# Ledger of designs, part 31: miniprotein binders against Uncharacterized protein C1840.07c

Target 1, 306 residues: Uncharacterized protein C1840.07c, of Schizosaccharomyces pombe (o74480)
Amino acid sequence: YFNVNQLFDHEFIKVFPNFKGNVEAKIKYPTVVYAIGDIHGDFPNALDVLSAAGVVSPVFPHEWTAGNATLVQTGDVVDRGPDTRKLFRWFNDLHKQAEKHGGRVVRLLGNHEFMNAKGDWRYVHPGDKASYPEPSEENRIIDWGHSGEIGNLLLSEYNVTYKDNTTGSHFMHAGLSPEWAYREETVNELGKELLSHFMSREKIPEYLEDFWAIEGPMWYRGLAQLSEEEACEVALNVTKTLNVNRLVMGHTPQFHGIVSRCEGRILLIDTGLCSAYAGERAVLRISQNDTDSIVEAVYRGKIVKL
Key: E = the ipSAE of ESMFold2; O = the ipSAE of OpenDDE; V2 = 0.75 times the mean of E and O plus 0.25 times the DockQ between their complexes.

## First folded at step 16 (miniprotein)

Design n5 (from n1 with E38W; at its last look DockQ between E and O 0.66; V2 from the best seeds 0.80)
Fold by OpenDDE base, look of step 16:
Structure n5 (fold): chain B 306 residues (1-306), chain A 117 residues (1-117)
Amino acid sequence: as target 1 above (306 residues)
Amino acid sequence: SEDLLFLIYLIEELIFFVERAKELIKQGKYDEAEKLLWLVEEEVRFLKEEAEKLRKEGHEEAAKRVEEVAKKLEELIKELKELLEKGDYEEAIELLEKMLELIEKLAEEIYKLAREE
């Protein structure tokens, strides 16, 4: 709810000096949520699609332009590309900018963030390593640790899941099995604990083993890979359990663009936007009014209603 | 096990990249297809590393199978690059389909193993 009184207080008093009435005109502005999937260290492509969607300026310093909207990034900012540090800083700065306008940037963890925190750097781009001063590898280890810039961001500003109650949308990197949907309220804390253990190079406690499994919250592909009938059954269960209308996730590449499954209950937004994957550049846009949601895939020069 | 987790992930990534490479070739986007082939080569290298981990964990038969498939994929990738260089794109597509069949069969075997743990 934008309190119109804050914007109009100075100008409205000039135009109507004798108006003693608190006109709390609750102008209901539509709630807008943007979501972007896996970026994998590709700042140019992320900038291209976010600017095309009107979320950021295409001109340096690429400022927030989406007003009171929410932007959700669903994880996998790291690996495959060189721009990792730049992207993490940019999203943090964008959040601070968005807050000034009543907006926000929700930042979620992907499996690649966890892998990097653990010290599994199999997908780290040479340019990412080279972005650190020498000794580059040691400095990157520090950066991804508890005392590092990225490590601190991951532990303080990132979650595994985000539930947007206004649009009735649940966001996460991979997805929730039905079993994990019943435990959704624990997922963020478990994820943070796991992340901390990885950063400390500690053995995973037994109670976190299921979290870091193929059916776990960071890896689950069932909503993307199961048959339409089976995926829809899972999605119906999960959405009911979570009390949401739709599940939004990245992690599983959809190279032809954003995919809607189960009549919009499943939205797969990893489009392989990274230049390494040669996929489509897309941002999800959900516009919510009092009664209805408009769900769209936004591409440069094309908008597709989902 | 964590080792099976990464192995499954690598196999799934391989499927995605091989399928995408095939599509790109069909679209005449050969330069983009070559990028995906680089990713495929990387994943195949990681398959060998995961096979060695499996062996160390006592999964000798599974490790051997993964290694066999990885070696075969390396051979097929080499042949694929030669076909692309010659402009034999139809044969390249057929080879990618053969790669997919090989990877999918491995996936089934590894999924079975994972369910039995």
Scores: ipSAE 0.875, ipTM 0.941, lowest interface PAE 0.7, mean pLDDT 93
Fold by ESMFold2, look of step 16:
Structure n5 (fold): chain B 306 residues (1-306), chain A 117 residues (1-117)
Amino acid sequence: as target 1 above (306 residues)
Amino acid sequence: SEDLLFLIYLIEELIFFVERAKELIKQGKYDEAEKLLWLVEEEVRFLKEEAEKLRKEGHEEAAKRVEEVAKKLEELIKELKELLEKGDYEEAIELLEKMLELIEKLAEEIYKLAREE
């Protein structure tokens, strides 16, 4: 019989108890998916919550420690904080490491990534710009374009949505209205087309205008902002259309932690974790076996079942 | 279309941040509240830019309304900073509630405009 208490240094466990807890959970629930919401350029806070959850090492260079698990990052890595380039590189490296263990880091597009690609830099932190050698503005333009490091990552590694059939969970940045849920199979290609048009400073084709609208996939907040009853009506429709058990989204901040609505069909995971918002820091954890799921919010210091 | 998109986004962000600032002050987290108010001030400046986009799209009355609210919010932010410096936290909370009332009423007006479009 496996005794997890013998795997980890006592002092390490005192500070980072979730590494032990993750081993214990894996024995009963072999499939694990983590999700982290809006980061907005705050590497220290992202590191804090991911290491507390046992997903990455708290020790430099902060490598992957989650085995064959999946980590979903639901967009808005950029803006308001300074660590944009560091974060994009970090998640890319984590994905490469995870693949060696059969895991993955799924990276999703937020509306702020689209804004940066189109040249709308109103929210860019001075430290982000300063991370580029002079001429910093020109170098950042290149970096976010078709030939840049970030631009290439966004075009090759990022999607708008992720449907995880093993846990019956659908992930995205903002949300899908019933209309867009009906068309979900088109959303990732439409997002890629829009991103490419933005990077080239091309006019949005008419067929993409509804995609880049208040009710479209990058902006829709109905699941978070409608009354409980109305939001649940939407969620019942959307989960049925997508054939999933739950919808996971960032974008609409929940400063006190991860929020569950509609009996767990709606999970709001943007907790305002960047220092600019002073929100709680949490990671969603979905643990799955053949018969059931456990859905939890993981904080530094406690785990709350959802 | 896109002018309404970002205007709605800014209004919603203002609601989130003003509510959060009020909560932080109630919790005695004054330094965090002051940092968040910097973001509020930036969003108010962008609100004026969105008003010009509304005017170009032919929504002159809505543009004037947005400009009027933005100017009032700028004035209230100046008063709020003074209250916080003096430690008048209950008055600061009342001022934040007045700011929220202005923003929420503007939101109702802009949502109505968006539905008509």
Scores: ipSAE 0.818, ipTM 0.920, lowest interface PAE 1.0, mean pLDDT 91
ESMFold2 (binder alone), look of step 16: mean pLDDT 86; pTM 0.863

Design n6 (at its last look DockQ between E and O 0.81; V2 from the best seeds 0.85)
Fold by OpenDDE base, look of step 16:
Structure n6 (fold): chain B 306 residues (1-306), chain A 120 residues (1-120)
Amino acid sequence: as target 1 above (306 residues)
Amino acid sequence: SPEKEDLLFLIYLIEELIFFVERAKELIKQGKYDEAEKLLELVEEEVRFLKEEAEKLRKEGHEEAAKRVEEVAKKLEELIKELKELLEKGDYEEAIELLEKMLELIEKLAEEIYKLAREE
């Protein structure tokens, strides 16, 4: 029984070699937050990178190995790949496992989850559809509805945003414009309402139209696509408004790996990790102690400090 | 004005096309031809969806915008066909040039659609 606690001690000592702390002092284990971007139905690649990061076992049944850490998945689990149902179940199971160790798995909604809830299946992989018993399409419709396994998970266990106060990090799929940053407290509620309307095939209410827009919380790419100067101005505004140090998001592919912008205020973690995109497989790791944070991109075989 | 949702998806498709074309070009430059071909499949898919979005715009009465999107989509289809032929022949330099031409077409369309979205 490898005591997971011993592995953390050795890595911690490597990262903080000058830690002369008395062994008897309850070493406040650093708060660790992992984040993984867009997966798009690719279980093998998700497993590869999460196992490389020490979040899960590389051996079946791929159990939680990150102790009391938080894992954030920033949405876009569905589409482009076949392993949608497997991934949703796995993340739900991982959360239950993590909780036993004082950890958690935070699951966020991407635009592709909303699209699928709406019945826009333009990107649904044939293998995803085939994962349902016949009639497969009808069973998938039910699964993504209010009473379905996935639909119920999305409505009950998922949010649009997550604020990790310990690390001072805000997580979401796309991003917040300054306008939406002022309304951040409403975003999760609005997202659930929209999701419910989509599942019911109802027309979007007028007050949700701006939520489901290109500059809205599910689609906004300004923090990824604006010039460094302009993106930094936006990020400064948004981080101030949210009272956080950094903004973490997927949605906009960074095929060369995790991108840090504005001196770490912006972290873009969609690396196109799915096999369809042939991007890098990366997990963000934030390690927080009482005074400092270490932000790293974790790849198989390399760790890059951000 | 086009429905906000139609413009949303249209812009999204255009942005994805840019990402995938740029990535395909990079992969070819790196000698990763099999991976580049996979990205081209994504590009082809997005171009098909671009045509579908154009048809929605047309049905909504935005004939000029629809026509423009359709024209670009058709041209991209032609270029993708040529690109596949170049890749099969191993004409990778010419393939890169063709991808750059595709990118220029998509970027021009993006500018036009962004302008349309701002005027609404």
Scores: ipSAE 0.875, ipTM 0.939, lowest interface PAE 0.7, mean pLDDT 92
Fold by ESMFold2, look of step 16:
Structure n6 (fold): chain B 306 residues (1-306), chain A 120 residues (1-120)
Amino acid sequence: as target 1 above (306 residues)
Amino acid sequence: SPEKEDLLFLIYLIEELIFFVERAKELIKQGKYDEAEKLLELVEEEVRFLKEEAEKLRKEGHEEAAKRVEEVAKKLEELIKELKELLEKGDYEEAIELLEKMLELIEKLAEEIYKLAREE
């Protein structure tokens, strides 16, 4: 058995009063996973909620403070807000920092990342475009292509889904229908292939048409929008197929906070946190040990058990 | 195919409009008028995109669907202009009622477009 009091003397705790409590929590729940949904170019609001959750420092340069935890960002970093480049760089840097502590930042693709890669810029904020030196549109095209900073990150560091076996949690941007859950092992490769075709301005190949469709992995909203009974039937099927306890997704905004459905099998974490939507700001926190999990919504100033 | 992707984006736009109109109504009920006005700029933008999707449908030979989407988009533009006047005058209860009318129009269009998408 391990007793954390043997690690710290009385004077250390007086200077760092929350440090002992954080270490004790880690001993009870050695695995912690955080998840943040759609950001849509709003660095200040992402910083506010991630710092309130203890994932990053509230003080510049806003570095990683979550130790060996995992942070999952479920896509839609781009569009509607201006801070796109800053956000992509920030999460990449946070990942590098987290690795030094045994943690990680898992970054997932949203439908808006695919839209930007294919040249559909209808939702791009003027401040995003203006963040590039002149000629700004040419430089943004390059940045989102195969040779660009963002484009290379998307191809090398991003997936469509993340399955965390330790917490029994599956993460993605939109959602999986039962059909796509059955094919989940193919989803990340298909997403990478689609992204590459889009960056090359290629027509959607026939074998990807069902992937890039309303019932496909980047768009499916059934788990969020079906009735509680119907959504739960889907979630029971999908969690069984994936061998997980819960499904975590963004994409379908929940303006009043993180929503739990089907006894916690469905966690909807897009809270419309960007200022354009004026939604609540929240981060999901899953704390896990061998026998228990605690699933919580972390808001500025409060924590709510889900 | 282009037909599938055009229906995809049409459905997405309609769903986004539902989210934003309902949210704008909530913001006005909470007295958050500046936030509601900012969100209405996004609603206007989505309505403009809705018209663009109607033109894509027309070019693909879906004339009746295109006319229906265009009709709804034009009506929404008129209602948004009226809504802005109501908000400027502080007629917030009437603004909420107008947003409810907009939502009914968008939801009816959604039913029609979902039915069309299922046939494909």
Scores: ipSAE 0.859, ipTM 0.929, lowest interface PAE 0.9, mean pLDDT 90
ESMFold2 (binder alone), look of step 16: mean pLDDT 85; pTM 0.854

Design n7 (from n1 with E104R; at its last look DockQ between E and O 0.80; V2 from the best seeds 0.85)
Fold by ESMFold2, look of step 16:
Structure n7 (fold): chain B 306 residues (1-306), chain A 117 residues (1-117)
Amino acid sequence: as target 1 above (306 residues)
Amino acid sequence: SEDLLFLIYLIEELIFFVERAKELIKQGKYDEAEKLLELVEEEVRFLKEEAEKLRKEGHEEAAKRVEEVAKKLEELIKELKELLEKGDYEEAIELLEKMLELIRKLAEEIYKLAREE
């Protein structure tokens, strides 16, 4: 008999099989990046769609199953739903697990994380607060501050943007105007500085006012809300400036599923998946080799090419 | 300013939620629509709080306009809840359209103010 696996063992050991054992699909597209948008405290719905995509196990304790892939979570984990602490811990644990396989979990800041750090808790769910021992409000203040579990994670593990050079994809919560795309290399440091000022309950310093503004990196919705033609003009500018093929963002809800604009240069992945919004549950999947990419929306029960 | 930033955010959230509630009612998903309307009611309360902050920053005319719209939205939400309880869904959709028109007109006014500043 002839063992074909023995002929290609060196290639096989460089490619981790998918959780479902599809080694040939992995070799054709060795790089896979997943992205999930706004979660807003809804662990069951995040689990539902991430497990459907094969990123995590549907079986408790819901560990990493995506091998050496990258998962990008684009912020707004907090608020509206109760599972905030569980979600932050889960994604941190998933990152540690992914590293054992050569993968990673990239965690990005949403505007709601900044709001919580500055003490604007208008959207905090009672179950989130109740997850802390009494006095729960004071303990939550500490947790979101410079010495807290969540606060330390936000300062050490989170960025505003992530550029994935292998897939040519740029990820963030809200979006970059052309001006902020031109300054993109400053965005992560400015975000960290703003977060620290907020945790210290300091007023926004003057040099950060345009960062924390409607056209700034945590709020900009032009790529989602401008007309198709105008948004595409912005996207052509921004992708050229950043030297990427596509821009991936949450923040602006698309209740019917992941939306592609401008020939795939704009991917809107906030689908309102938390139960409060009753939106679709979706995960973006980008499969990449040296010459091609496949960009897909993964739903429970179907996959749609974007 | 930060006051206009969050006001714009609330207005956009209201548009998203009211439009989604209308869609849910058209689809016969009445329980989901009612749950979403709890968020709409909460956002209207925040809108009133933002009007007070605008006044303190010196945007008196904008603050008055925001307050007027917020009060009208509260009245319309009460009427909307009654329509949904009675099963008057076409009337509920028409009321949601009225709410959207109010909110979009306010949005235009506030966007113009933000551009000028």
Scores: ipSAE 0.857, ipTM 0.933, lowest interface PAE 0.8, mean pLDDT 90
Fold by OpenDDE base, look of step 16:
Structure n7 (fold): chain B 306 residues (1-306), chain A 117 residues (1-117)
Amino acid sequence: as target 1 above (306 residues)
Amino acid sequence: SEDLLFLIYLIEELIFFVERAKELIKQGKYDEAEKLLELVEEEVRFLKEEAEKLRKEGHEEAAKRVEEVAKKLEELIKELKELLEKGDYEEAIELLEKMLELIRKLAEEIYKLAREE
């Protein structure tokens, strides 16, 4: 129970604009979870939308401003843009800042992180390569390996899935088929093993082949691409299996903004925010109190309730 | 299976980018549409690379089909750029729709192949 007097009037009113309660009431501090989708090496656009959402300062050094909130980044920080190293460092620093305030930054793996770990650099922006000292390619190989800065971050600080129990929300890059939902407890371990094998340029073991498949956790688009009826059936199954209210994922571009499907059970947050895609810049915000959740898409200059 | 994975991914990305390019043109955002076309060109190059992998895996018919589609898309992209330069935006949209039809047909063929493995 927090004394409402310690809540700067401005944050609470933003979350609950219709709150007419007595300021002396011990209100439970709402849990806030932010989520940002695919960034693809675009620091300016990530900064723009995260600052608009009140997660970070728009002024250098772009410090954490979200207090005890959780920020989830759902993967695909690398590729298509030059700011890869800057973004990885920034998210790591933001996590350390957030922790001082009782918050956190949850960092998830996308298929592009796995591809890069494997040595598939087909989408690596020239500016990303150029960000390394010469020999740039060799230094980037090292950086994405077991002994590298990024490689160590991926192996130590990143997961494939995150379950936020307070909001009843499951986060990952692509999504879970019903089959993989039953195996959700293994996904993070399998993902880390696969990542390590890729970094070592080892052949994928047979038991990981299904993980690195089109219906696997890193690639599955069913929740985004199936018909509303079929996607809702899948989502109902998966949410029941996971004991969550909603599934949040990136990976499948929604260029018009965050998409809610199946009455908010599916949230697609890859909005193509990277300048290469010319999509919308959006952050998901979930505000949870003891009884209700408010789910919003936050854009610069507008907030849309989902 | 991994080669099919990337091939499917490339095809799906192509659909997203071509659809987005079409939307941007309809909105009068031509500079942004041109950027998406650069992504489309990149994906089409990668389609050719994936087709060669498919061939090496023994999927000669599928590889040939992917190569045929990729070559046709390259031709259509060239025509599209010419239309955009001329300001023939209606015809450009029609051409993008033709590209989408071609890509979707390929997608169906590759999805079928993937289900049979």
Scores: ipSAE 0.888, ipTM 0.946, lowest interface PAE 0.6, mean pLDDT 93
ESMFold2 (binder alone), look of step 16: mean pLDDT 86; pTM 0.871

Design n8 (from n1 with F6Y; at its last look DockQ between E and O 0.75; V2 from the best seeds 0.84)
Fold by OpenDDE base, look of step 16:
Structure n8 (fold): chain B 306 residues (1-306), chain A 117 residues (1-117)
Amino acid sequence: as target 1 above (306 residues)
Amino acid sequence: SEDLLYLIYLIEELIFFVERAKELIKQGKYDEAEKLLELVEEEVRFLKEEAEKLRKEGHEEAAKRVEEVAKKLEELIKELKELLEKGDYEEAIELLEKMLELIEKLAEEIYKLAREE
């Protein structure tokens, strides 16, 4: 709810000096949620598509332009590309900018963030390592630890899941199996605990083993890879359990653009947008009013209704 | 096991990248396809590393199978690069399809193993 009273306080007093009435004109503006999938260290392509969608300025310093909207990034900001540090800083700054306008940037964890926190750097781009002062590897270890810039951001500002109640949309990196959907309320806490254990190079406790498994919240691809019939059955179960209309996730690349499955209950938004994958650059846009939602894939030069 | 998790992930990534490379070639985007093949080569290297971990965990037969497939993929990638250099794009697509079949078969075997654990 944008309190119109904050904008009108200065100019409205000039035009109607005698208006003593608190006209709380609740102008119901539509709620807008943007979502961007896997970025993999590619700032130019992230900037390109977010600017095309009107979320940020194409001109430096690339400021927030989406007003009171929510932007969700579904994880996998790190690996395959060099711009990791720049992206983490940028999303943090964008959140601070968005808050000034009544908006927000929701930042979610991907499996690559967890792998990096664990010290599995198999996909780290040479340019990412080189972005740290020498000794670069040691400085990157510190940065991804509890006291590091990125590590602290991951532990304080990031979650595994986000539920947008206004649009009835659930966001996460990979997805929830039916079993994990019943445990959704614990997922963010368990994810943070696991992340902390990885950063400390501690053995995973037994109760977290299922979290860090192929069917677990960080890896589950069933909603993307099952047949349409089976995926829809799962999606119906999960959406009912979560009390949402749609599930939005990255993690499984859709190189032809954003994919809608099960009549819009499943939205796959990893389009391989990074230059390494040469996929499509797309942002999901959900516009919600009191009665209707419009779900769109936004590309540079085209908008596709989903 | 955590090792099976990473192995499955690598196999799935390989499928995605090989399919994408095939599509890029069909679109005439040869430079982008070549770049994607570099990612495929990296994933194949990681398959060998995961096979060694599997062996250490006592999955000798599975490890051997992964190593066999990884070596075969390395050979096919070499041949694929030669075809691309010659401009034999139809044959390159056929080779990528053969790679996919090999990877998908491995995926089925590893998924079976993971379900039995």
Scores: ipSAE 0.899, ipTM 0.951, lowest interface PAE 0.6, mean pLDDT 93
Fold by ESMFold2, look of step 16:
Structure n8 (fold): chain B 306 residues (1-306), chain A 117 residues (1-117)
Amino acid sequence: as target 1 above (306 residues)
Amino acid sequence: SEDLLYLIYLIEELIFFVERAKELIKQGKYDEAEKLLELVEEEVRFLKEEAEKLRKEGHEEAAKRVEEVAKKLEELIKELKELLEKGDYEEAIELLEKMLELIEKLAEEIYKLAREE
């Protein structure tokens, strides 16, 4: 297929003008990290915003076009929309493509992935179930279990959190309270243990009860919902504890676009992009060199500095 | 309790969806609002399921309150569908605001219960 250099011919730029702007930004800033929030089974909308940002080709087979950049997907790929299996496979394929160029796709767990693994399918779209051959429910149980395609991806390729030292950015689905920030080094292993218990239909062991709770890593909304002053106090504590400049999270929808709080220390990137919510479609872009960072919300037709 | 976790999540989802539906109607995006209201209706059904779980855990008073709110919301959703079908959009917005007040009051009650545990 096309390599990145072939995408920038004169006629291509006329049709896809955002690619020109994206290439110019990368020349000035050697490190670029993109982040996309809750997708909820909507492949067309994920494709639309990622292609507009220059992360993937808008032309089939929708291949990786972001060179050595990192894309972080912050969970909640499943539920409400039909394209679950396509999306998990697509992000896995994009990761393999990105590695060939020195880039990567970091994939994180959302609370809806845990719910599906434990057999709570209340939000599963009929098209998701129908993507499995009959007996579709039994095949989906297998797929989300220890031996399934999705289950194995979740156990081997997914974490709860991602700390990017180059940009000084911490990514996750929901958020960390100060208590959980203090314990951040345990979060990914505890998440893997909980996921495995859920896949086996086991009751939550006592030591994981505070993980799977209102204030725990998969549910905490304080950074999004507390007053500006209170949220900023939490964010100052958490960023200091984690030794990062900013905290990036989905989970709490912001239907009008990406929201920045506490002078950029809190970035809320769930914009309700799936068609069921009719929210804005946005991708976070962090561009970094040795001295500066630029943090932007990339929409289909505009880029907004945060 | 894990059941309070899911109840709180469900209540917060209802607030997000009802507020969003109101915005969509104000923008003239009626088809999108109707799609979202199908999600709202489903979430209200889940409230009834959570009420039954609360009873089994011994939270009879909370269960009655959740069930009462779910029943009222179902009635309001039926009225809302009629208003939207007739094109009575200002009345639909007022009804959605009434639904928000009901849901927000329930949220305060459930948050208080969660703090006591």
Scores: ipSAE 0.841, ipTM 0.928, lowest interface PAE 0.9, mean pLDDT 90
ESMFold2 (binder alone), look of step 16: mean pLDDT 86; pTM 0.868

